# Ledger of designs, part 3: VH-VL binders against S-adenosyl-L-methionine-dependent tRNA 4-demethylwyosine synthase (TYW1)

Target 1, 149 residues: S-adenosyl-L-methionine-dependent tRNA 4-demethylwyosine synthase (TYW1), of Arabidopsis thaliana (Mouse-ear cress) (q8rxn5r50to198)
Amino acid sequence: GKIFFISQTGTAKALAQRLHELCASNDIAFDIVDPHSYEPEDLPKETLVLFIASTWDGGKPPKNGEFLVNWLGESAEDFRVGSLLLSDCKFAVFGVGSRAYGESYNAVAKELSSRMIGLGGLEMIPVGEGDVDDGELDRAFQDWCDGVI

## First folded at step 10 (VH-VL; from r8d with heavy chain G33W)

Design r9b
Fold by ESMFold2 at other seeds, look of step 12:
Structure r9b (fold): chain C 149 residues (1-149), chain A 121 residues (1-121), chain B 107 residues (1-107)
Amino acid sequence: as target 1 above (149 residues)
Amino acid sequence: QVQLVESGGGVVQPGRSLRLDCKASGFTFSRYWMHWVRQAPGKGLEWVAVISYDGSKKYYADSVKGRFTISRDNSKNTLFLQMNSLRAEDTAVYYCAKESPYKWFRGFDYWGQGTLVTVSS
Amino acid sequence: EIVLTQSPATLSLSPGERATLSCRASQSVSDYLAWYQQKPGQAPRLLIYDASNRATGIPARFSGSGSGTDFTLTISSLEPEDFAVYYCQQYDNWPLTFGQGTKVEIK
């Protein structure tokens, strides 16, 4: 499997490292992936993908994930890419955001989930919604991790 | 079993409007891009329009741009074609067509029976 | 837009003969080409996708070949039910376009 972190600061990356350690302690092998260096055309080959994604200014993805997020959006809009592109891929998404952004709250995580589903991906659990401003981020993340493990 | 059933065809005068419906069943309609393809009597096939799975993207043949509008209602598993300012050249059997179930678009694997639209004075 | 030109317009053959149908594109379409069969009074039926792959349920006597601009549909031994019009279609670029058709008539 692969764990993608989409991070402007280090928060989503740190959570990805924590998830990786939890998976390893349960004998579940994952690679931590910076999407900046990942070839999106390889995504249909993946069978298990976990995203930990922060939302940046105006609801846009951090730069390290911009290419992958745009690729997913473009693929979902391309008639030549069938709705079953990712049908062998199970996934889950945890969002790192702030409710101070209103409707942009966890927009990147919600977009990822929507696009993965639209391309045939199998969502393991609902999008995890973390809020960096409410003091409950670690609990929300742990609950989400318990759901994916 | 996949089924596509067109309705709403008929005889209309030039300049008038007509709406076609395509009722879908036997597959998850909201996951697929849907198309309209037409065939004038005794002629070949002409692609008319496509709509994305969520309705956010629409593309049209040049011959119908500005006159036809494709739409869908995923809650009713129904595809629509609103045809305005009809011309004699629009006379055809209109088919709705589903993209194939492969991971990539690979043609239209299911077609409806077609509905005849005749535009004549 | 990409124009697909099919030849011949009409192909008159007997049962058991080999049919060879040509489709030529005005620009490369790579292998993004499909073939359809349409029998009188019926909707089209997908035969071949991606230039050479048979669609589900299509008999082995149908085969496709070619890439780029030149494509061929071959029916190795015609059956009486193969009387129909055959269309090629490209899906490399918008708008999607069809060839004008080749009518296969059993002699």
Scores: ipSAE 0.033, ipTM 0.642, lowest interface PAE 6.7, mean pLDDT 88
Fold by ESMFold2 at other seeds, look of step 14:
Structure r9b (fold): chain C 149 residues (1-149), chain A 121 residues (1-121), chain B 107 residues (1-107)
Amino acid sequence: as target 1 above (149 residues)
Amino acid sequence: QVQLVESGGGVVQPGRSLRLDCKASGFTFSRYWMHWVRQAPGKGLEWVAVISYDGSKKYYADSVKGRFTISRDNSKNTLFLQMNSLRAEDTAVYYCAKESPYKWFRGFDYWGQGTLVTVSS
Amino acid sequence: EIVLTQSPATLSLSPGERATLSCRASQSVSDYLAWYQQKPGQAPRLLIYDASNRATGIPARFSGSGSGTDFTLTISSLEPEDFAVYYCQQYDNWPLTFGQGTKVEIK
């Protein structure tokens, strides 16, 4: 399996590392992946992916995930890409956001989920919604992890 | 089994409107881009319009832009074509067509049997 | 717009003969080309996609070849049900376009 972190300030990366450690303690092997170096055309080959994604700058993805997020959006709107592109891929998404951004709260995580589903992906659990400003991020993350494991 | 059934065709005068629908079954309709393709009597095939799986993107042939509107209702598994300002040149059998379910677009794997629209005075 | 020109317009053959149908594009479409069969009063049926791959359930006597601008559909030994009109279709660029058709008729 693969754990993708999409991170501006390192929070999503740290959570991805915690998820990786939790999976390892349950005998579940995952690779932590920086999407900056990932070829999006390889995503249809993946059978299990987990996203930890933060939202930045008016609902935009952090730079390291920008190409992957844009690729998913463009693929979902391209008539040459079938709606079953990711049909062999199970996934789950946890968002790292701030309610201070209003309508953009966890926009990247919500977009990722929508695009993965639209391309045929099998969502394991609903999008996890973390808020860095309310003091409950770790609890929200742990609850989401419990659902994934 | 995949099934597409068009309806709503008929005879209308130029300048009038007509709405076609296409009822889908046997596949997860809301996951597929859907198309309309037409064929004038004794002529070849002409692509007309496409709509994305969620309805957010729509594309039209130049010959119908501004007059035809493609739409869908995923809760009813139904594709629509609203045809306004009809012209004699719009006379054709209208097919709805489904994209292939492969990882990339690979043609139209299922078609309805078509509904005839005749525009004449 | 990409124009697809099919030749010949009509191909008169007997059952058991080989049919060779041509489709030429006004610009390269890479391998994004499909072939369809249409019998009178029926909707088209997908035969070939991506220039050379047979669609599900299509008999091996149908084969496609070519890339770029020149494409060929071959029916190795015509059966009675193969007498129909055949269309090529490109999906490389907007708008999607079809060739004008080649009618394969019994001699």
Scores: ipSAE 0.030, ipTM 0.654, lowest interface PAE 7.2, mean pLDDT 88
Fold by ESMFold2, look of step 10:
Structure r9b (fold): chain C 149 residues (1-149), chain A 121 residues (1-121), chain B 107 residues (1-107)
Amino acid sequence: as target 1 above (149 residues)
Amino acid sequence: QVQLVESGGGVVQPGRSLRLDCKASGFTFSRYWMHWVRQAPGKGLEWVAVISYDGSKKYYADSVKGRFTISRDNSKNTLFLQMNSLRAEDTAVYYCAKESPYKWFRGFDYWGQGTLVTVSS
Amino acid sequence: EIVLTQSPATLSLSPGERATLSCRASQSVSDYLAWYQQKPGQAPRLLIYDASNRATGIPARFSGSGSGTDFTLTISSLEPEDFAVYYCQQYDNWPLTFGQGTKVEIK
């Protein structure tokens, strides 16, 4: 399986590392992946992916995930890319955001989920919604992790 | 069993309107881009229009742009083609077509039986 | 717009003979080419996708080849049910376009 972190300030990366440690302690092996060096065309080969994604700069993905997020968006809107591209792939998404962003609250995580589903992916649990400003981010993340395991 | 059933064809005068329906069953309609393709009597196939799985993107052949509107209702598994300002050259059998179930788009794997639209005075 | 030109317009052949149908594109479509069969009064049936792959349930006597601008559909030994019109279709660019058809008829 793969854990992708999409992070600007390091919060999503730290959560991904925590998830990786939790999986390892439960004898579940995952690779932590920085998507800037990941070839998106390999994604159809994955059977289990987990995303920890922050929203940056008015609803945009952090730069390290920009290519992967854009690739998913383009693929979901391209008729040549079948709607079953990711049909063998189970996934889950946890978002790191702030309700101060209004409509952009966790926009990247919500977009990832929508695109993965549109390409045939199987969502394991609802998008986890973390808020860096409400003091409950750690608990929201732990609850999401419990649902994934 | 995948099925696509067109309806709404008939004989109509030039300048009038018709709406075609395509009822889908046997697959998850809301995951697929859907197309209309037509065939004039004795002629080949002509692509007409496409709509994305959520209805947010629509594309048309130049021959129908501005006169035809494609739409869908995913809650009823139904594809629509609203045809306004009909002309004699719009006379054709109209098919709805589904993209293939493969991971990559690989042609139209299922077609409806077609519905005949005849535009004549 | 990408124009697909099929040749010949008509093939008159007997059962058991080999049919060779050509489709030429006005610009490269890579391998994004499909072939369809259509019998009178029926909807088209997908035969070949991505230039050379048989669609589900299509007999091995149908094969496709080519890439770029020149494509071929071959029916190795015609069966009575194979007498029909055949269309190529590209899906490399908008708008999607079909060739004008090749009719395969009994000699």
Scores: ipSAE 0.042, ipTM 0.641, lowest interface PAE 6.6, mean pLDDT 88
Fold by ESMFold2, look of step 14:
Order: structure tokens, then sequence, then C-alpha cells
Structure r9b (fold): chain C 149 residues (1-149), chain A 121 residues (1-121), chain B 107 residues (1-107)
């Protein structure tokens, strides 16, 4: 399996590291992946992927995940890319955001889920929604982790 | 088993409107881009329009732009084609078509049996 | 848009003979080309995708070849059920386009 972190300030990366440690303690092996160095055309080969994604200025993905997020968006909206591209892939997404962004709250995580589903991915649990401003981020993350494992 | 059933065809005068329906079954409709393709009597196939799985993207052949609207209702497994300002050259059998389930687009693997639209004065 | 030109327009053959159908594209479509069969009163049926791959359930007598601009559908030994119209279709570039068809008829 692979855990992708899409992070501007390091919060999503730190959460991905926690998830990796939790999986290891349960004898579940994952690779932590910085999507900046990942070839998106390899994604159809993955059978289990987990995303920890923050939303940045204007509802945009952090720079390290921008190419992967854009690739997914373009692929999901291009009929020439088969609608079952990711049909062998189970996934889950946890979003790191702030309700202070209003309508952009966790926009990247919601887009990732929508695009993965549109390409045939199997969503394991609903998108996890973390809010850095409400003091409940750790609890929301732990609940999401419990649902994934 | 996959099934696509078109309805709504008929004879109409030029300038009038018709709506075609395509009811789908036997597959997860909301995961697939859906297309309309038409065939004038005695002629070849012409692609008409496509709609993305969630309805957010729509594309049209130049011959129908501004007159036809493709839409879908995923809760009812139904694809629609609203045809306005119909012309004689729109006379054709209209098929709805499902893209292939391969990981890359590889043609249309299922087609309905078609519904005839005749535009005649 | 990409124009697909099929030849011949009509191919008159007997059962057991080999049929060779041509499709030429106005610009390269790489291998993004499909072939369909259409019998009278029926919807088209997918035969070949990606220029050379047989779709599920298609008999081995059907084969496709070519790339770029020149493509061929071959039926190695015609059966009575193979007399139909055949269309090529490209999906390399927007908009999707079909050839005008080749009618394969008996005699």
Amino acid sequence: as target 1 above (149 residues)
Amino acid sequence: QVQLVESGGGVVQPGRSLRLDCKASGFTFSRYWMHWVRQAPGKGLEWVAVISYDGSKKYYADSVKGRFTISRDNSKNTLFLQMNSLRAEDTAVYYCAKESPYKWFRGFDYWGQGTLVTVSS
Amino acid sequence: EIVLTQSPATLSLSPGERATLSCRASQSVSDYLAWYQQKPGQAPRLLIYDASNRATGIPARFSGSGSGTDFTLTISSLEPEDFAVYYCQQYDNWPLTFGQGTKVEIK
C-alpha cells in the first residue's frame, strides 16, 4: 500500500507519519510517498492508497501534490481515459483544512475523493474532515484511522 | 447484463423540439461517461455528444452545438438528449452508447437499439 | 477534425474468402482506432480496439493491424454472418469521428 501526503506546512506529512506508525504496529506495511516524485501513470497499478491532503490558498493543492491532483482532475474529465482506470484500487482520504476558508474547506480532499471514484476507485470510508482551527484535529484523524484499519 | 433502452423518438416538424431518454441497467451508471451517436437513414455513424460521469463536462459535435443539450440523472440511471430547433438533417436513428470498461478508453462496448427521429414538414 | 476514409466502399465476396478492409486517417491517430460491425436493423458491435486487440467474444477470424494513419481489418475466412457494414473510429483526438463504412456483401 501507499500513503500520500499533500502538505504545505507539514501538518499532513506529520499525520501521514502517524498513520504509517499505526499501520506498522498492526502489521500492515505501507510506503509513505511524497507525490512530487511520484509518476501518476503508475497509480493504476496500486491496489491500496491512502491520502492525507491539506488545502492551500484559494482552494489549491500544496505544491508537492499539484501535479498529481491536476492529473487526476484532467483524467477524470477526459472520456478517453477509461472510467475503470483505478478499478483495482481501494482508497481513503483525510483532509486537513480550516473552516475559516468557508467554501474552500478541505476542497482538495473532496476533489481527490470525487476524482478517484470517477476513475473507478473503491472508497473505503467517507472523506475524513480535519479542521486545524477547532482543536479536534487529532480526534477526527484518530476516528478516521480507526475506520481505515 | 448491460442494457440501454432509448425512447422519445418520433415525427416532428422543423423548428420543434424533442427529448430523448436512455434508461440504463446492468452496470453502475454513475461511473461511466455516456454518449449519443446518430445514423441518418442509409448513412454512416456520427458522434453527437458526450457527458461525464457526474455531468460536469459536456461536449458536442459542431452540427448540434447550441441546439442540443445532453444531461443525466444518476439517481434514475437515465441519460437525456434535449433537441431544440430541429432540422431535416437531424433525421436519424439515435443511439446511446456506453464506453468500454477497460482501464483506457477502447470504444463503445454497448449500444441501445436506437430510437428514430424524423424531422419532416 | 480527423477524417477517416474507408476503402473500398463495397466489397463483394463469397463465404470462405478473405476480406481486407482499409481505413486511412487524415493525421496520425497512433493506435487509438476501433472497428465496429453493423448488421441491418441492429446497433454497431465492437470488434477491435487499439488497432489490433480483439474485443471479448469476437471470433479469431477477425484481426486488426496498422498504426499512425493506415489501418486494416482482416476477416480470414468469411462466414455467412459476417456480411455487414464495417466502421472504423478514432479516439486519439477531439471530436470522435467514424469512417463512412465498408459494406461487405455476398457474391
Scores: ipSAE 0.038, ipTM 0.645, lowest interface PAE 6.4, mean pLDDT 88

## First folded at step 12 (VH-VL; from r9b with heavy chain E99R R106S)

Design r10b
Fold by ESMFold2, look of step 12:
Structure r10b (fold): chain C 149 residues (1-149), chain A 121 residues (1-121), chain B 107 residues (1-107)
Amino acid sequence: as target 1 above (149 residues)
Amino acid sequence: QVQLVESGGGVVQPGRSLRLDCKASGFTFSRYWMHWVRQAPGKGLEWVAVISYDGSKKYYADSVKGRFTISRDNSKNTLFLQMNSLRAEDTAVYYCAKRSPYKWFSGFDYWGQGTLVTVSS
Amino acid sequence: EIVLTQSPATLSLSPGERATLSCRASQSVSDYLAWYQQKPGQAPRLLIYDASNRATGIPARFSGSGSGTDFTLTISSLEPEDFAVYYCQQYDNWPLTFGQGTKVEIK
């Protein structure tokens, strides 16, 4: 399996490392992946992917995930890929955001989920919605992790 | 076993409307983009329209754009083509077609037997 | 839109002969090209996809080659059931388009 972190300031990366440790302690092997260096054309080969994604100013993805997010959007609009490209892939998404951004709250995580579903991916659990500005982030993340495991 | 069965063809005057149905079985219809392709008598094949798996995207050949509407009902495994403002040049056998199950579109692996639409005064 | 031009329009041959059918695209379609066979009164049947891959259940006497703009369908030794019309189709970009067909008929 693969754990992708999409992170500007390191919060999503730290949560991805925590998830990796939890999986390892349960004898589940995952690779942590920086999407900046990942070849998106390899995504159809994956059978299990987990995303930990921050939303940045204006609802934009952090730069390390920009290419992958754009590739997913372009693929979803391509009739040649349709709903079959990721048909063997199970996935889950946890978003790291702030309600202080209003309507942009966790926009990147929601876009990732929408694109993965549109390309045929099987969503394991609903998008996890974390807020860095309340005391709920760690609990929301743990609840999401429990659902994934 | 994959099956596609078209219905609703017939003889109609120019300017009238007609709806074609295609009932699908033997595959997970709701995961597939579905197509209409037509063939005028004694002529070649012409792609007409496509609809995405959830109906959110629709594309049409220029020859039918603005007159034809493709739609689907996934709960009934049925594809539709609403044909308005029919013209003599719309006379053809209409096929529904299923894309191949490969992760990339690689042609149409199953076709219905077709339904004839004749537009004549 | 991408225009596909097939040649020849008609190919008159006897059983056992080799048939060579051509399809030329007005711009590159990479390998995104399929071939179909259509017999009278029947729907088309997929023969070749991605320029050179045989579809499931297609006999080895059918082969496809080419890339970019020039494509060929070869039937190495014609059987009686192979006398039909053959169409190429591109799926590189919208709209999906077919060639006008090559009729392979018995001499």
Scores: ipSAE 0.165, ipTM 0.698, lowest interface PAE 4.7, mean pLDDT 89
Fold by ESMFold2 at other seeds, look of step 12:
Structure r10b (fold): chain C 149 residues (1-149), chain A 121 residues (1-121), chain B 107 residues (1-107)
Amino acid sequence: as target 1 above (149 residues)
Amino acid sequence: QVQLVESGGGVVQPGRSLRLDCKASGFTFSRYWMHWVRQAPGKGLEWVAVISYDGSKKYYADSVKGRFTISRDNSKNTLFLQMNSLRAEDTAVYYCAKRSPYKWFSGFDYWGQGTLVTVSS
Amino acid sequence: EIVLTQSPATLSLSPGERATLSCRASQSVSDYLAWYQQKPGQAPRLLIYDASNRATGIPARFSGSGSGTDFTLTISSLEPEDFAVYYCQQYDNWPLTFGQGTKVEIK
């Protein structure tokens, strides 16, 4: 399996590392992946993928995930793909955001989920919605992790 | 076991409308982008339109854009083609077609029997 | 739009003979080319995808080759059921397009 972190300030990366440790303590092996160094054309080969993704100002993905997010969007709109590209892939997404952004709250995580579903991915659990400003991020993340494990 | 059955063809005058239905079975219809392809009598095949698995995206050949509307009802496993402002050059057998089950599009592996639309004065 | 030109328009042969059908694209389509068989009154049947791969259930006498702009469908030894019209189709770029067909008829 793979854990992707899409992170601007390191919060999503730290949560991904925490998820990786939790999985290892339950004898579940994952690789932590920086999507900047990941070839998106390899994603159809994956069978289990977890995303920890933050939303940058204006609802945009952090730079390290920009190419992967754009690739997913372009693929999801390509009729030649036909929603079977990721049909062997189970996934889950946890978002790191702030309700101060209103409509852009966790926009990247919601976009990732929508694109993965549109390409045929099987969503394991609803998108986890973390808020960095309300003091509930760790609780939301733990609840999401419990659902994934 | 995959089956696609078209209906709704007939003879109509230019400028009129028809709706074609395609009933699908034997596969998970709601996971597939679905297509219409037509064939004028004695002529080759022409791709007409495609609709995404959830109906949110629709694409058309230039020859029909603005006049034809593709739609689907996943609860009834049915694909539709609404054809407005019909012209003589729209005369064809209309097939609904399912893409092959490979991860990338690699042709149409199942086709319906076709339904004939004749546009003539 | 990518134009596919098939040749010959008609191929008159006897059972047991080798058929060679050509499809030429107006620009490169890489390997994104399919071949179909269509018998009178029937829908097309997928034979070959990605230029050279046989679809499920297609007998080994059918083979595809080529890449880029020049493609060939070969039927190594014609059976009576192989007399039909054959179409190539590209899916490299929008819109999807088909060749005009090659009729393989009994001599």
Scores: ipSAE 0.258, ipTM 0.744, lowest interface PAE 4.2, mean pLDDT 90

## First folded at step 14 (VH-VL; from r10b with heavy chain V50L)

Design r11b
Fold by ESMFold2 at other seeds, look of step 14:
Structure r11b (fold): chain C 149 residues (1-149), chain A 121 residues (1-121), chain B 107 residues (1-107)
Amino acid sequence: as target 1 above (149 residues)
Amino acid sequence: QVQLVESGGGVVQPGRSLRLDCKASGFTFSRYWMHWVRQAPGKGLEWVALISYDGSKKYYADSVKGRFTISRDNSKNTLFLQMNSLRAEDTAVYYCAKRSPYKWFSGFDYWGQGTLVTVSS
Amino acid sequence: EIVLTQSPATLSLSPGERATLSCRASQSVSDYLAWYQQKPGQAPRLLIYDASNRATGIPARFSGSGSGTDFTLTISSLEPEDFAVYYCQQYDNWPLTFGQGTKVEIK
């Protein structure tokens, strides 16, 4: 399995590292991955993928995840890809956002989930919605982790 | 068992409209981009239109753009082709076609039996 | 639009003979090419996908080869049921296009 972090200021990366440790403690082996150095064309080969993704500037992905997120969007427009590309892949997404952004609240996580589903991925649980401004981020993350495991 | 059944073909005069239906079964229809392909009598195959699995994206051959509308109802496993402003050159057998189940499009592995549309005065 | 040109237009052969059908693309389509068989009054039947892979249930006498712009369908020993029209189709770029067909008929 792979844990991808999409992070601008390190919060999503830290949560991904915490998830990785939780999985290891339960004898579940995952590789933690910076998507900046990941080849998106390898994604159809993955069978289990976890995303921890923050939303940045105007609902956009942090730079390290921009290529992967854009690739998913472009793939959705390609008729050769359709809804079967990721049919062997189970996934889950936890978003790191702020309700202060209104319509952009966790936009990257929601878009990522939508793209993965549209390309055939099997969503394990609903998108986890973390809010850095409400003091409940750690509780929301823990609840999401409990659902993944 | 995958099955595609077209209906709605017939003889119509130029300028009229006709709607084709394609009922699907034996596969998860809502996961598949679906296509219409036509064949004029004694001629080869011509791709006509495609629609994404959720209906959000629609693409048309230049020969039918602006006149034909592809749509789908996933709750009824049905694909549609609304054909307006029909011309004699639209005379053809119309097939609905399912892409192969591989991760990348690799041809059409199932076709309906076809429904004949004849446009003549 | 990518044009696929099939040759010959008609191939007149006897049962047991080898049939060789050509498809040329106006630009490279990599391996993204399929072959179909169509008998009178029937829908097309997928034979070969990705230039060289036989579709499920297709007999071993059918084989595909080629890449880029030049593709070949070979029927190693014609059976009576193989007399039909054969189409190539590319799916490298929009719009999807088909060749004009090669009719394989009994001599």
Scores: ipSAE 0.317, ipTM 0.752, lowest interface PAE 3.4, mean pLDDT 90
Fold by ESMFold2, look of step 15:
Structure r11b (fold): chain C 149 residues (1-149), chain A 121 residues (1-121), chain B 107 residues (1-107)
Amino acid sequence: as target 1 above (149 residues)
Amino acid sequence: QVQLVESGGGVVQPGRSLRLDCKASGFTFSRYWMHWVRQAPGKGLEWVALISYDGSKKYYADSVKGRFTISRDNSKNTLFLQMNSLRAEDTAVYYCAKRSPYKWFSGFDYWGQGTLVTVSS
Amino acid sequence: EIVLTQSPATLSLSPGERATLSCRASQSVSDYLAWYQQKPGQAPRLLIYDASNRATGIPARFSGSGSGTDFTLTISSLEPEDFAVYYCQQYDNWPLTFGQGTKVEIK
């Protein structure tokens, strides 16, 4: 399996490292992946994918994940791809955001989930919604991790 | 066993409307983008329209755009083609077609038997 | 729109002979090309996808080759049931298009 972190300030990366450690403790092997160096065309080969994604600047993804997020959006519009591209892939998404952004709250995580579903992925649990400003981020993340495992 | 069954064809006058139905079985219909393809008598195949798995995206051949509407009802496993302002050149056997089950589109692996639409005065 | 031109228009052969059907695209379609067989009164049947892969249940006598703009369907030894019209179809670019067909007549 793969854990992708999409991070501006390192929070999502740190959470991905925590998730990796939790999975290893439960005998679940994952590779942590920086999507900057990941070839999106390889995603159809994955069978289990976890995303930890932050949302910044007008609902946009951090730079390290921009290409992967845009690729997913473009793929949903390609008739050759359709709803079967990711049909062998289970996934889950945890968002790192702030309710101070209003409608952009966790927009990247929500977009990732929507695109993965539209491409045929099986969502394991609902999108986890973390808020960096409310003091509940660690609890929200732990609850999401418990649901994934 | 995948099966596609078209119905609703017939003889109509130019300018009239007709709706075709395609009932699907033997596969998870709601996961598949679906297509209509037609064949005029004695002629080759022409792609007509496609619709995304959830109905949110629809695409048409230039020859029918603005006159035909593709739609689906996933609760009934049924694909539709509403044909308005019919013309003589729309005379054809109309097939519904299912894309292959591979991760990328790789042709139409199942076709219905077709339903004949004849537009004549 | 990508035009697919098939040749010959008609191919008259006896059972046991080798049939070679050509499809040429007006621009590269990479390997995104399928071949179909259509018998009189029937819907088309998928034979070959992605230029060279046989669809499920298609006999080994059918093979496809080519890439880019030039594609070939070969029937190594014709059987009586192979009398039909054959179509190529590209799915590289919008809109999806078919060739005009090659009729294989068995003498």
Scores: ipSAE 0.248, ipTM 0.731, lowest interface PAE 3.9, mean pLDDT 89

